# VHH binders against Flagellar brake protein YcgR (ycgR): the designs that were tried, part 126

Target 1, 263 residues: Flagellar brake protein YcgR (ycgR), of Thauera aminoaromatica (c4kar8)
Amino acid sequence: MAELSTPSPASPAPLDGGRGDELEKFTLRGARQILQLLQDLITHRGLITAHTGGGHSFMTAVLKVDEERGRVVLDPSPDPQANRRALAAPRLTCVTQLDGIRIQFPLVGLGEGQDKGRPALFAPLPAEMLRLQRREFYRLQVPLAHELSCLLKAEDLARKPVEVSARVIDIGAGGVAVVVPTGAAEFVIGGTLPACRLALPDGEPIELDLEVRNLNRQTQRNGTEQLRVGLRFAALPRAADTRIQRYIFKTERALNAKARGGL
Below, E stands for the ipSAE of ESMFold2; O stands for the ipSAE of OpenDDE; V2 stands for 0.75 times the mean of E and O plus 0.25 times the DockQ between their complexes.

## First folded at step 17 (VHH)

Design LA95 (from W44 with S103F; framework vhh_7n9e_1; at its last look DockQ between E and O 0.35; V2 from the best seeds 0.65)
Fold by ESMFold2, look of step 18:
Structure LA95 (fold): chain B 263 residues (1-263), chain A 119 residues (1-119)
Amino acid sequence: as target 1 above (263 residues)
Amino acid sequence: DVQLVESGGGLVQAGGSLRLSCAASGFTFSSYAMYWGRQAPGKGREWVSGISSGGGSTAYASSVKGRFTISRDNAKNTLYLQMNNLKPEDTALYYCAKQDYEFGTFSYWGQGTQVTVSS
């Protein structure tokens, strides 16, 4: 066979999001885990944004889980167009929050009907649910007065090496987040930046390798774009780790002393 | 209306090669980093590779490094994945993905293309 046809639009689609190998540890696939999480959403009366594609979405909630029929029951939209879009969509990407944690799951095979005499939407139980807590480690918000910076060794838009001095906005045991002007360098999630230099207030800059984990654009009011780059420490030397932890500890202690004096 | 259409999958024997394509529309392709991901049956989504908007910076999962090559043609709005020396463990539904600068990660928009590698 030379080429296979594209699967029909009724096939289940994978969850959207960051790097797949990182998301695997947050993905629930056990039937009991999925049922328990859906029940938690019902108990907390969680409001769900259901994305139908094409930039359209509607608000819904899980009304109940029908274990015997293997399906979830959703609140229909009062807007008939939203319901029509949902029923026509090959998948419904549901996004919500539970106890501050992002929950995401696909529903396929959505149908309409009645539940206890009330209109409802139905779908088979999802095959997987994502319970995403992106920050597994504490991150200190860096005081502006510290002027922490990180020299990034990256490539520009013309594929040429460039060094970019980036302001560090948060730092933790596992990485930093920095801000750079949009267009100063090219970044790709999963890319590595070798031999970057993190400048702490005391002592010599730390040389370390960084891996790009997320990229956000922010447009300032004046139209200027900046890029927030989330970076993981790759192969962090022990001495560098010690210095970073000491910086975090000292800064937290100083901030707590100010808070105690102000309270 | 963002659309990503994957193609080029198929059935091949171990050691074979395939070239995947992803046709993009509904956005300015050259302004976005692009990615390939895959999902084997009964498993979670796995990031495979990424390429910067200009094409000069690339990244690969360790399981495919040296065997797969990501590339893009911004004039044709097309993303590619050349897969060489395929192994049965590469069997999966392959998706291309677009950088989501609002969320900070990337999103899969297409239905994927199936790659099946026999031993």
Scores: ipSAE 0.642, ipTM 0.896, lowest interface PAE 1.0, mean pLDDT 82
Fold by ESMFold2-Fast, scan of step 17:
Structure LA95 (fold): chain B 263 residues (1-263), chain A 119 residues (1-119)
Amino acid sequence: as target 1 above (263 residues)
Amino acid sequence: DVQLVESGGGLVQAGGSLRLSCAASGFTFSSYAMYWGRQAPGKGREWVSGISSGGGSTAYASSVKGRFTISRDNAKNTLYLQMNNLKPEDTALYYCAKQDYEFGTFSYWGQGTQVTVSS
């Protein structure tokens, strides 16, 4: 019955963890770097949202890194059902923040036991951890009144070219999120959409290449299903970058002025 | 109760070919985009390829583009990866994954099938 809310820029919702290759410059793969980041989470007593799939998650924390056994020790949920879901899950996606920096990592092979006589969850050390500055994922929620759109050049079920006018719901330095009707075109994470056209309030539409980063399905209040498509700017001319940044800055400033009692 | 079962791996000489299969059950296969990933010894998991729910769109990692072909048979609930001109660098455990429309990523990595390419 309800629409799914678009995540806020600081939302604990997972990013594209399965696309670690695309986020390689922000991905820690060195054993020492991973150990240091996990220790930083312990030191700062960082709360972690552990996503177990199917809309389920629970709050946890890294209690200890067991270097000798190559594993992390996690605080179990006080809810036994949440712990059972976690143990049954093929993987956990852990999301947290440290000093405004987004941190995300997978855990596979979760087990249960005790640490120092207290219940604990255990998992092998993650092979990778994403450490992403807020600026890389900051998204301006586009006001409905702006009616921003992006004309997507995609393919249908028969691999025939199709053009889809999509509403832009958020925009950042690295990309946009758009909404399209389910079935309007075929989308897949990693797919490239060449020569799309982003319409901003100032001037002519901007031609740009987009790459699909994430795909969510939403059911609207009227029962219609929509696809939310997260798109990365694959190539962005400097003039286009300047126009996008200008739009974001002006819109954020106007929204901040409205929040302080004026438009 | 989502289940993904990979098969078709094996030992092959450089320049050879293999066709991997992933048998899916426990969900409406035709409604989900599907993916192949791999993990080489001593490395993290990497995305290899993806295909949209109806097969109208595909995507490939730069390292395999032009050599690998992803396909699906929605009537048989099966995902395929045709691997041609295999290189020693393609040696890895290959696993398939299902789109997760709730989180926007992909999940439910299978047990995997081992591909070993000798020079």
Scores: ipSAE 0.787, ipTM 0.943, lowest interface PAE 0.7, mean pLDDT 83
Fold by OpenDDE, look of step 18:
Structure LA95 (fold): chain B 263 residues (1-263), chain A 119 residues (1-119)
Amino acid sequence: as target 1 above (263 residues)
Amino acid sequence: DVQLVESGGGLVQAGGSLRLSCAASGFTFSSYAMYWGRQAPGKGREWVSGISSGGGSTAYASSVKGRFTISRDNAKNTLYLQMNNLKPEDTALYYCAKQDYEFGTFSYWGQGTQVTVSS
């Protein structure tokens, strides 16, 4: 029984509060659009990571959309404790992907009940859904075997310059997410990390400036806390962009080939 | 319960200065990055500035860079925003925000403090 390593819930990309205007382009608020997207999730049986707060999440799916009652039906967790947390949470943040597009939406007012004799969670329809369609928002999960790393130039609590070697966990055209030990350096959203070095497998590290976009605390399976740092490429040379794109493409191709049984 | 209480806003003439304060309670203040945001009439909330938990790292929106200074006193659980050379475009309700390490962003908890800059 291969323990399906539950993919570490990709911390929902912070709704970039600073690019409110850009995010609006990707936010669906129309009732029809929301309904359609939810139906698409049902059709594709998309797994959803539901975040309940406190660093807790569970896997769920949209089972049904009840338009008459203006509610969505979700698959409950097999863990009763997760369900209790969900019900107690003032807000559930749902994150999923459809056709490689990240989707995020809030649910408020969760309740429990039965749908056709089966336990279910109920929530009012979301008021908005975020659909990130741009390739720039696509993030390739970096295979562990690639050992992709980024040398971060930051400051510690004493404002002493420190270099932190961070593992890259995902990469896209617009940036990277890295994990660092808690307390390794000080970070702030909007902060710039100058002259960092991204190590790709195909050659010399790329020197680049990074901007901190999100900060998530993650607890590993071993109980160790890590900090996930979402970083935007502040200024990416064209040559570097090409290399990154090539890496992403090559890696995706390899992963797809493997998934098809070719490797 | 997390509480953030902003103060120090008011009416000021263009070119003037204000110092905002945010009193924090209900959490370990020194363990969280803190932020300032603002909302102008008819506009959405925008990020203004951020400071790391220890105060070693700071960030500013391009619109306020060189004019505003964020600071914190962890012993007093207080966040500050020194605003110099204020412009009419800085007129807004200013909010203090706490880092959310679960969702990766920051959350606003207070009622804000009104800053009005007259021409």
Scores: ipSAE 0.857, ipTM 0.958, lowest interface PAE 0.5, mean pLDDT 88
ESMFold2 (binder alone), look of step 18: mean pLDDT 84; pTM 0.854

Design LA97 (from W44 with S103L; framework vhh_7n9e_1; at its last look DockQ between E and O 0.23; V2 from the best seeds 0.68)
Fold by ESMFold2-Fast, scan of step 17:
Structure LA97 (fold): chain B 263 residues (1-263), chain A 119 residues (1-119)
Amino acid sequence: as target 1 above (263 residues)
Amino acid sequence: DVQLVESGGGLVQAGGSLRLSCAASGFTFSSYAMYWGRQAPGKGREWVSGISSGGGSTAYASSVKGRFTISRDNAKNTLYLQMNNLKPEDTALYYCAKQDYELGTFSYWGQGTQVTVSS
């Protein structure tokens, strides 16, 4: 029996008065809210990664919501093996993003058939959907031209200190995501990386403590794997927070101005 | 094919100790970070501790720091949790979990082992 956990926080930090379940307040359970969110995914043609367990996933999308029958219709994978794994799975964990908002929901009881003469997958409407809308969870995608890096202080397999220069791929009020080569250092969710150095443009590196929140494996265009490490700011001095917020605001403003400007 | 089998739970008095084990199979154990979580009656699962693939890094929830020690034996495909100075609040089903690099978190595969701490 495979049981997938909801995203687990690395720390039991209190939310809204000290509750241990940090994700509960971001979980939608109202039928109308769930239907509206699914409809938003259809309208924006949101791509969904459906995780079937055992390290397997496939790309799908919500094609329609059948409110009368209480189910969603999903686009099957072009890979028949992925569809067979999905149908055999006790549950799917669906993950997507809409305008910087992370959306995650379970599907149980997947079936197959046809919709309007085309192959389709069907599942009952999810009873809950996670929607992260807090500023701490929004991330600026860092422009490659900025060459943002973070020098991580970690340990190798022999428990010896190692320094890893990692590229910052996104940044928010609550943390950064970085990429490192597989095997560069030892990482574990909940682990602390003390005295790391975040290099922003226009100034000295910011020294800060980071906590590992998530670890993902990414496949590069060349087929090689790298590790994406999600890092929370464990203790952020006000001066550092101000500088990070200025960078985010300035960069968002510049990107918005570029998007509005005609060539 | 992932299998995780937890063992070593039992009934113990407050202030006592227990050592939990998790036997892993169906994957390359030495390549994955491993975790312990627990679930008390009427509550959701909470993270307790984690250890990196080679054991070079460990982490603990604040509620157990200084009392619990996580370790692993990659040659035996086994994860351990040494629990000292147990409190009634530690009463729960304890699960080991495997890093899930697609979800970015960890997944539970076993039935857990019950730890009951009497006052």
Scores: ipSAE 0.771, ipTM 0.936, lowest interface PAE 0.8, mean pLDDT 83
Fold by OpenDDE, look of step 19:
Structure LA97 (fold): chain B 263 residues (1-263), chain A 119 residues (1-119)
Amino acid sequence: as target 1 above (263 residues)
Amino acid sequence: DVQLVESGGGLVQAGGSLRLSCAASGFTFSSYAMYWGRQAPGKGREWVSGISSGGGSTAYASSVKGRFTISRDNAKNTLYLQMNNLKPEDTALYYCAKQDYELGTFSYWGQGTQVTVSS
């Protein structure tokens, strides 16, 4: 009676490798970049959720950046208990949004004091800040198997109209991110691209106006440089919005079904 | 090191004109979109205008559209802002900014130039 040794199911390889590299692209470590971003937070009076651990958080804001002392000044909580927790925490995780971009940064070495006679919290400048260009709006990563394209109407270096077919990387209710070859067109933040055409699988392209919100240079694995352009829908007809939402929903469901082994 | 040096600010009467300049150094100027921002007293910095690397595309804040003109001379590594029909609300410290293609936004590097518009 030969005991058939049932082969032990191969443990699925940890999916952990790809997420770290993507986060690094969004991590600011440059002192100037950090200072600028903190200054931007001050300028915009961005509310920050400061997480102290254990499920506790409080609302704060960056009040000042003290470059000379290398510290950030935060608004203390009106709750003394929250401040005590913050001061006791080995690390404060600050989360905020600026222009629809999620910003996350750690603060270590929190202290309390006074700034110009007002109670304040102090911390050394963060060593890193994560800027996730993920617009607050859930952005669907467009599957490679279901490519979306956007025809951009832009201008070239000579200010001549040019049409660029761009691959859509992600899409949300508020806009799209596209990739274009470097030098394909001229882009500037705040610029409007009129009468662009977003191609969805379910019918005719959607004509829409797009506003440039961010510009990132990306180097591909093959060494080719591309420009990632974050675009906001400047004027989206209701019918177009409905189609976009339907696409997102349908695609998400399909992706989830596939992930569950159903396809 | 990246350097941006703003100039051309001053005191002007309402309805007057100024031309700001920003001298750029420490980077390939022609490869970067450039921007103007301003900070009025007691207010945060606001974006004013932008121009693409080659100058083929420009953008303006609604508050300055039709009055301000951004331009650049890549041969001189200089950014310009022609400001016409100035208003008291245009009173601010004006900054030149460089595109940051890693961050996806732009960064201010200079000390700014003061523009004061009197009523």
Scores: ipSAE 0.887, ipTM 0.969, lowest interface PAE 0.5, mean pLDDT 89
Fold by ESMFold2, look of step 19:
Structure LA97 (fold): chain B 263 residues (1-263), chain A 119 residues (1-119)
Amino acid sequence: as target 1 above (263 residues)
Amino acid sequence: DVQLVESGGGLVQAGGSLRLSCAASGFTFSSYAMYWGRQAPGKGREWVSGISSGGGSTAYASSVKGRFTISRDNAKNTLYLQMNNLKPEDTALYYCAKQDYELGTFSYWGQGTQVTVSS
């Protein structure tokens, strides 16, 4: 007997990128592109956070692609409860990073079995993969030893002015990313923070206006949860731009020298 | 499962006002920044406004600043957009959106509510 579907409640629209519905331009749907990206994850041994819903997740990896059967093979969790949640979930949302680019893809129809005598999880190839490459410009990862900071002039939950000294974690020609403790201030994408002060090692802090471009939750090594705030420079005076570019160049040269065993 | 249900749209004369509502369920509303976007006929969806989780910070597209006011009631899990001095170019389907702290962006979940502004 054929079952007729009852209309669902309003379904979620596809995820959005930045300030508009930009996710479509970052979404891969070609079979060869998907296979190649999955193979790249295998080759680079990319660790994947697999979200099962309800705030639960586990770490996994793509072990191989079975092209003949149209399936991916995943590393099961050593935690049986995590595997049970994954197998029961209607969708497994996989999130990882490749060459600094965020990768996200859904897996549906997850099953368990064996691959060459070892336990494994299997799923059909995803119909789409998101490769979120938002930035047009290079971003330098700021060494912890530099202790770069940016003084943010924001507001708290009570709309009271607050100044937050935020650690700078990356910097580029177009902006910075900073981390702040959860709840230190209120942020929203598109919000502006006037008269912030970026402290570079050479010279006085740079006064600049910043615009919030992205907001991520970040867990520190000690387990503390913080907010990562991606910030774009508003109109940047040439002198400030020059100082930022020089800092980036000098730091890259120093990191190159260190990587070659110089010091 | 996340649901966002937009309402309050309609046909209105230029210079008029409307208030849109967005009923949220399936997540802890007060923990998320929220947004409004719109899609005019034949165009892509564009960001209109945003509000922080506690309501302390707001942002607006330049085309609506001074005319639209975003607000939220965390006790009622509801997001609002007060739209004043409406213009024909404001004609669009209006959507609310939820912050995605894993992707760092926001996403739309509802079917939208139509706002039509006559000349």
Scores: ipSAE 0.771, ipTM 0.938, lowest interface PAE 0.7, mean pLDDT 84
ESMFold2, look of step 18: ipSAE 0.766; ipTM 0.934
ESMFold2 (binder alone), look of step 18: mean pLDDT 85; pTM 0.853
OpenDDE, look of step 18: ipSAE 0.873; ipTM 0.965
ESMFold2 (binder alone), look of step 19: mean pLDDT 84; pTM 0.845

Design LB1 (from AX8 with A33W; framework vhh_7pa5_2; at its last fold request DockQ between E and O 0.71; V2 from the best seeds 0.80)
Fold by ESMFold2, look of step 18:
Structure LB1 (fold): chain B 263 residues (1-263), chain A 121 residues (1-121)
Amino acid sequence: as target 1 above (263 residues)
Amino acid sequence: QVQLVESGGGMVQPGGSLRLSCAASGFPFSSYWMSWVRRAPGKGPEWVSTISDSGGSESYADSVKGRFTISRDNAKNTLYLQMNSLKPEDTALYYCAREYYEDFGPWFDHWGQGTQVTVSS
């Protein structure tokens, strides 16, 4: 089906060169820069979340850098299952912050051992580290009062179509996170949900395709379970992108005005 | 401008109880999922518990499930951790952490200085 694009109506932002690889601008690849940043994380005792894939993660910290062997040394998790997942994972995505700046780096080739009698995890130094300012990858945490929702066109356990209305908890340029009751539908990481509908306040719902990126389980106070589902926008049309960005911008302005005391 | 200030730590005997508080300021607290993370002496950090933005959903590490209760008061911008049946292994610096959610899952983009909990006889 052909999709007709609506032209931008007003003065667009100036075009800058070099947009083909947005993350490259923020990527450190120099060995000395990487060693210094890892040392800064040690000095500031950064709390690192290491994602092992499949919706699993554990907390860690950089214990030290072994420059002679080209290795970083990490604290293991107190949870033995988390350590087993980490050792089995082909790649860890490590993320933390330093002075309000997001620090992200991959680790591959993780192994286990001891460092001065203390259990430890070891990995080769990362070949790259990202130093991302928050504004570049912003996700709006949606105010509860907005009751923003997304209708998910998903499947049940028997692979039959079901529709699930899910509350949107955050939204950014690349996707949303939603909450759904456990058992409302079956989700698989990497799966595609075609023709979902995102309900924004300013008009008809936006039809869009979503890809499942992660799953996290929570227990409600009444004992029932909910999932947080991370969803990526697939091939977002320009008009839909414009409406999403407008919502984010106007909501941010409203939240900032309240915080500044025009209340 | 974002601030998270933990309080309520102290020394208690095994089997005792303690209630931690975290005062949040400089951001719309009620829009964020919040967590407690702890770091024991000589050990790495450990996730303890997470509570949803509304307070209607929660999760716990297996090591504290049934003993700890997370809660929040969005009108007071305050996060709580009620800790019962405390054990020596609960001795740690406890951090209040603000959660941010990405394609790869949640992570913490801000945390406080922590409040010390010491369980010993």
Scores: ipSAE 0.771, ipTM 0.916, lowest interface PAE 0.9, mean pLDDT 85
Fold by ESMFold2-Fast, scan of step 17:
Structure LB1 (fold): chain B 263 residues (1-263), chain A 121 residues (1-121)
Amino acid sequence: as target 1 above (263 residues)
Amino acid sequence: QVQLVESGGGMVQPGGSLRLSCAASGFPFSSYWMSWVRRAPGKGPEWVSTISDSGGSESYADSVKGRFTISRDNAKNTLYLQMNSLKPEDTALYYCAREYYEDFGPWFDHWGQGTQVTVSS
C-alpha cells in the first residue's frame, strides 16, 4: 500500500488548513497561474500526498495537464484500496512542495481511466491552489530533550472524563501534534477538548481549548499501539499565544545555531 | 540548507538484500519523522515506510511489510532502509523524505535526489 499512516476516520481538511481567509493572499485563482504551477510540479517531479479523508492518504504525481478538457491527470496508487478510497472521497486534499514552498489544492470529481494505455486518475482542474512560503506554515518539531507535554482532558468510551498526558511532537501558530497510547481516551474529529494544559519549559502550564483535527495510528517497537493526534488551538488567549510564539522562536533559534555546526 | 542524500542502491538478483542510507544535514534530524518513498519507471510515487523521531515507532506499506526494516541513528543523522527478499517489483528510485504533520495529516516538505535499486536476474 502507498499510504503514509494507519487509517483513521478523519475528514479532509479545508484548503487553507483551517486558517480562514488569512491566507487568501497566497491563493491562486487565475487559470493560467494554476496551469503553470501544475506544469512546474510535473517538471520538478513533485511527490504529492493526496489525503482522501479518514486518515487515509496515498502518494501521487501530476502526469499531465489536459487544458483542452480542463483536467489534471494523476498517477494512481499501486494499492487498489487507496484508489477505491480516492474515487469514493468527496474531495482530495493534495499537498506537496516546490523549492521549499508548500503547494496545496483540492480535487473534486475524481474519475479513473487510461492515459496512453496506462491506468490514470482524472479530475477537473482545481479552481484554486494555495502557494505558501515556509514562514507561513512553520511547525517546530519539538526536541525530545525538551520533554514537552500536554495534559489532555478527554473522555473514555463511556463518556467519563479522563486525563491523558501526551508528548508534544510538533507545535505551530495554529496547534500541536501529540502522541498518546491507543485506547487511553476517545478522540472525535471536530470535538473540543476543554481546559487542556500545555507545559512549556518555562513558567506555569498554559490552559487552552484544543480541537481534534486528525488521528493516525502507529505501532511501537514493543508491539503496543500509539495514536498521533493533530490538535488545533480553538480559542487562544493573547497571553498564551505570546508564550507559545516565544517558545517556538527561542527553540528554532537555538536549533539553527546547532545546525550551523559550531557549538 | 536542508540536504538529504540517499546512497546504497545498486543491482541485485531476486531474493537479494540491500541497505539504503540517507545522510541528513542542515536541520535537527532527531526532531523529525522520516520516510522512504519510491518511484518506479512508468509509475507514480509510492510511500514505503515511516519512522518516528525517536525511532520508537514505524509503519510500512503492505507491499514491503515483513521484508523491509526502517531504522535511524540520530547521533549520526542517518536514516536506513534494510531491504530483504527483494523482488523485481521493488525496482525503483528510492527517496528519503522529511515529514511534517499538520491538521490534514502527514506530508513531505523535503526529499533527496534518490538512489536507484534494480532487481533483475
Scores: ipSAE 0.760, ipTM 0.913, lowest interface PAE 1.1, mean pLDDT 86
Fold by OpenDDE, fold request of step 20:
Structure LB1 (fold): chain B 263 residues (1-263), chain A 121 residues (1-121)
Amino acid sequence: as target 1 above (263 residues)
Amino acid sequence: QVQLVESGGGMVQPGGSLRLSCAASGFPFSSYWMSWVRRAPGKGPEWVSTISDSGGSESYADSVKGRFTISRDNAKNTLYLQMNSLKPEDTALYYCAREYYEDFGPWFDHWGQGTQVTVSS
């Protein structure tokens, strides 16, 4: 009787998208530091986006830190469905900013209850909080005039291969966000799109594999729907990385110069 | 420095209308998706609406759909929220927020001080 080894629960995807070593210096793990940062979020009334997975998120805020019980108290969403999703999620990915610094932290073991007679969400204190002081994971918002595109190799509902030209709306070292017409292809979060082609202005398109990380539905003014898709570079060759970085730096410099009135 | 300054809030009767404005500075406004978020007294914050960088796409919370319209003027670095058929439940501090999109989804990396909207008879 071969003991069916219950597949070890897939380790929660690292907050860092696999760049753990690089992010370690920005990761707070000290209890006091975590508490202080959460208190700072309370003081500054930080708007937190909590991601529940599956392309869903809701807005929240830290209401209280309960040190005695080792828990954080959050505002529930006014949307009951969002709260249901939150409670069902194995993990929340919370992201916000404080003084222009990106703050990210996971919450596990979310529950609902009352705080001083008010509905609230409760979670154990995060084991770690990521505080990014530098733009190490900066995503350039692509200027409209650049018209960057990515040819996505995907499948339709019938699993027929399709190619979709998508506008790139942001780009970073870790991936891109694109917009595609709804129904042009079927995207599955966690799925891989092989041999896609990212068009940069400096030369031939870069062939790369993309992982679908997030989907967000949008409606156009004309009533047509489109999808915003977050894509991660599954494997980025060094040469491709160099080109992407060069583009980002060049564009950022130009944008900053313009913002300063120099152009 | 990134700045977002909301205006246009006030007191209005149920069924009334308001138009909020957000003046953006210190960043390339036309390259960013922008959103409105609100926080009612004693309640958690709530996403209201998002508009794409070009203004070609919009999204709305179900609670405001059909009543609110988000728009932008990239030449003026200004975001707008037209609010019609206002209800008491729309009473909130309204924030203009700059949207950032990562692999896990959208979040807001900057927001203003907010403008107060009060809907009361």
Scores: ipSAE 0.906, ipTM 0.969, lowest interface PAE 0.5, mean pLDDT 91
ESMFold2 (binder alone), look of step 18: mean pLDDT 84; pTM 0.838
OpenDDE, look of step 18: ipSAE 0.834; ipTM 0.939
ESMFold2, look of step 19: ipSAE 0.724; ipTM 0.906
ESMFold2 (binder alone), look of step 19: mean pLDDT 84; pTM 0.843
OpenDDE, look of step 19: ipSAE 0.861; ipTM 0.948
ESMFold2, fold request of step 20: ipSAE 0.747, 0.733, 0.729; ipTM 0.918, 0.921, 0.919
ESMFold2 (binder alone), fold request of step 20: mean pLDDT 84, 84, 84; pTM 0.841, 0.843, 0.845
OpenDDE, fold request of step 20: ipSAE 0.871, 0.886; ipTM 0.970, 0.969

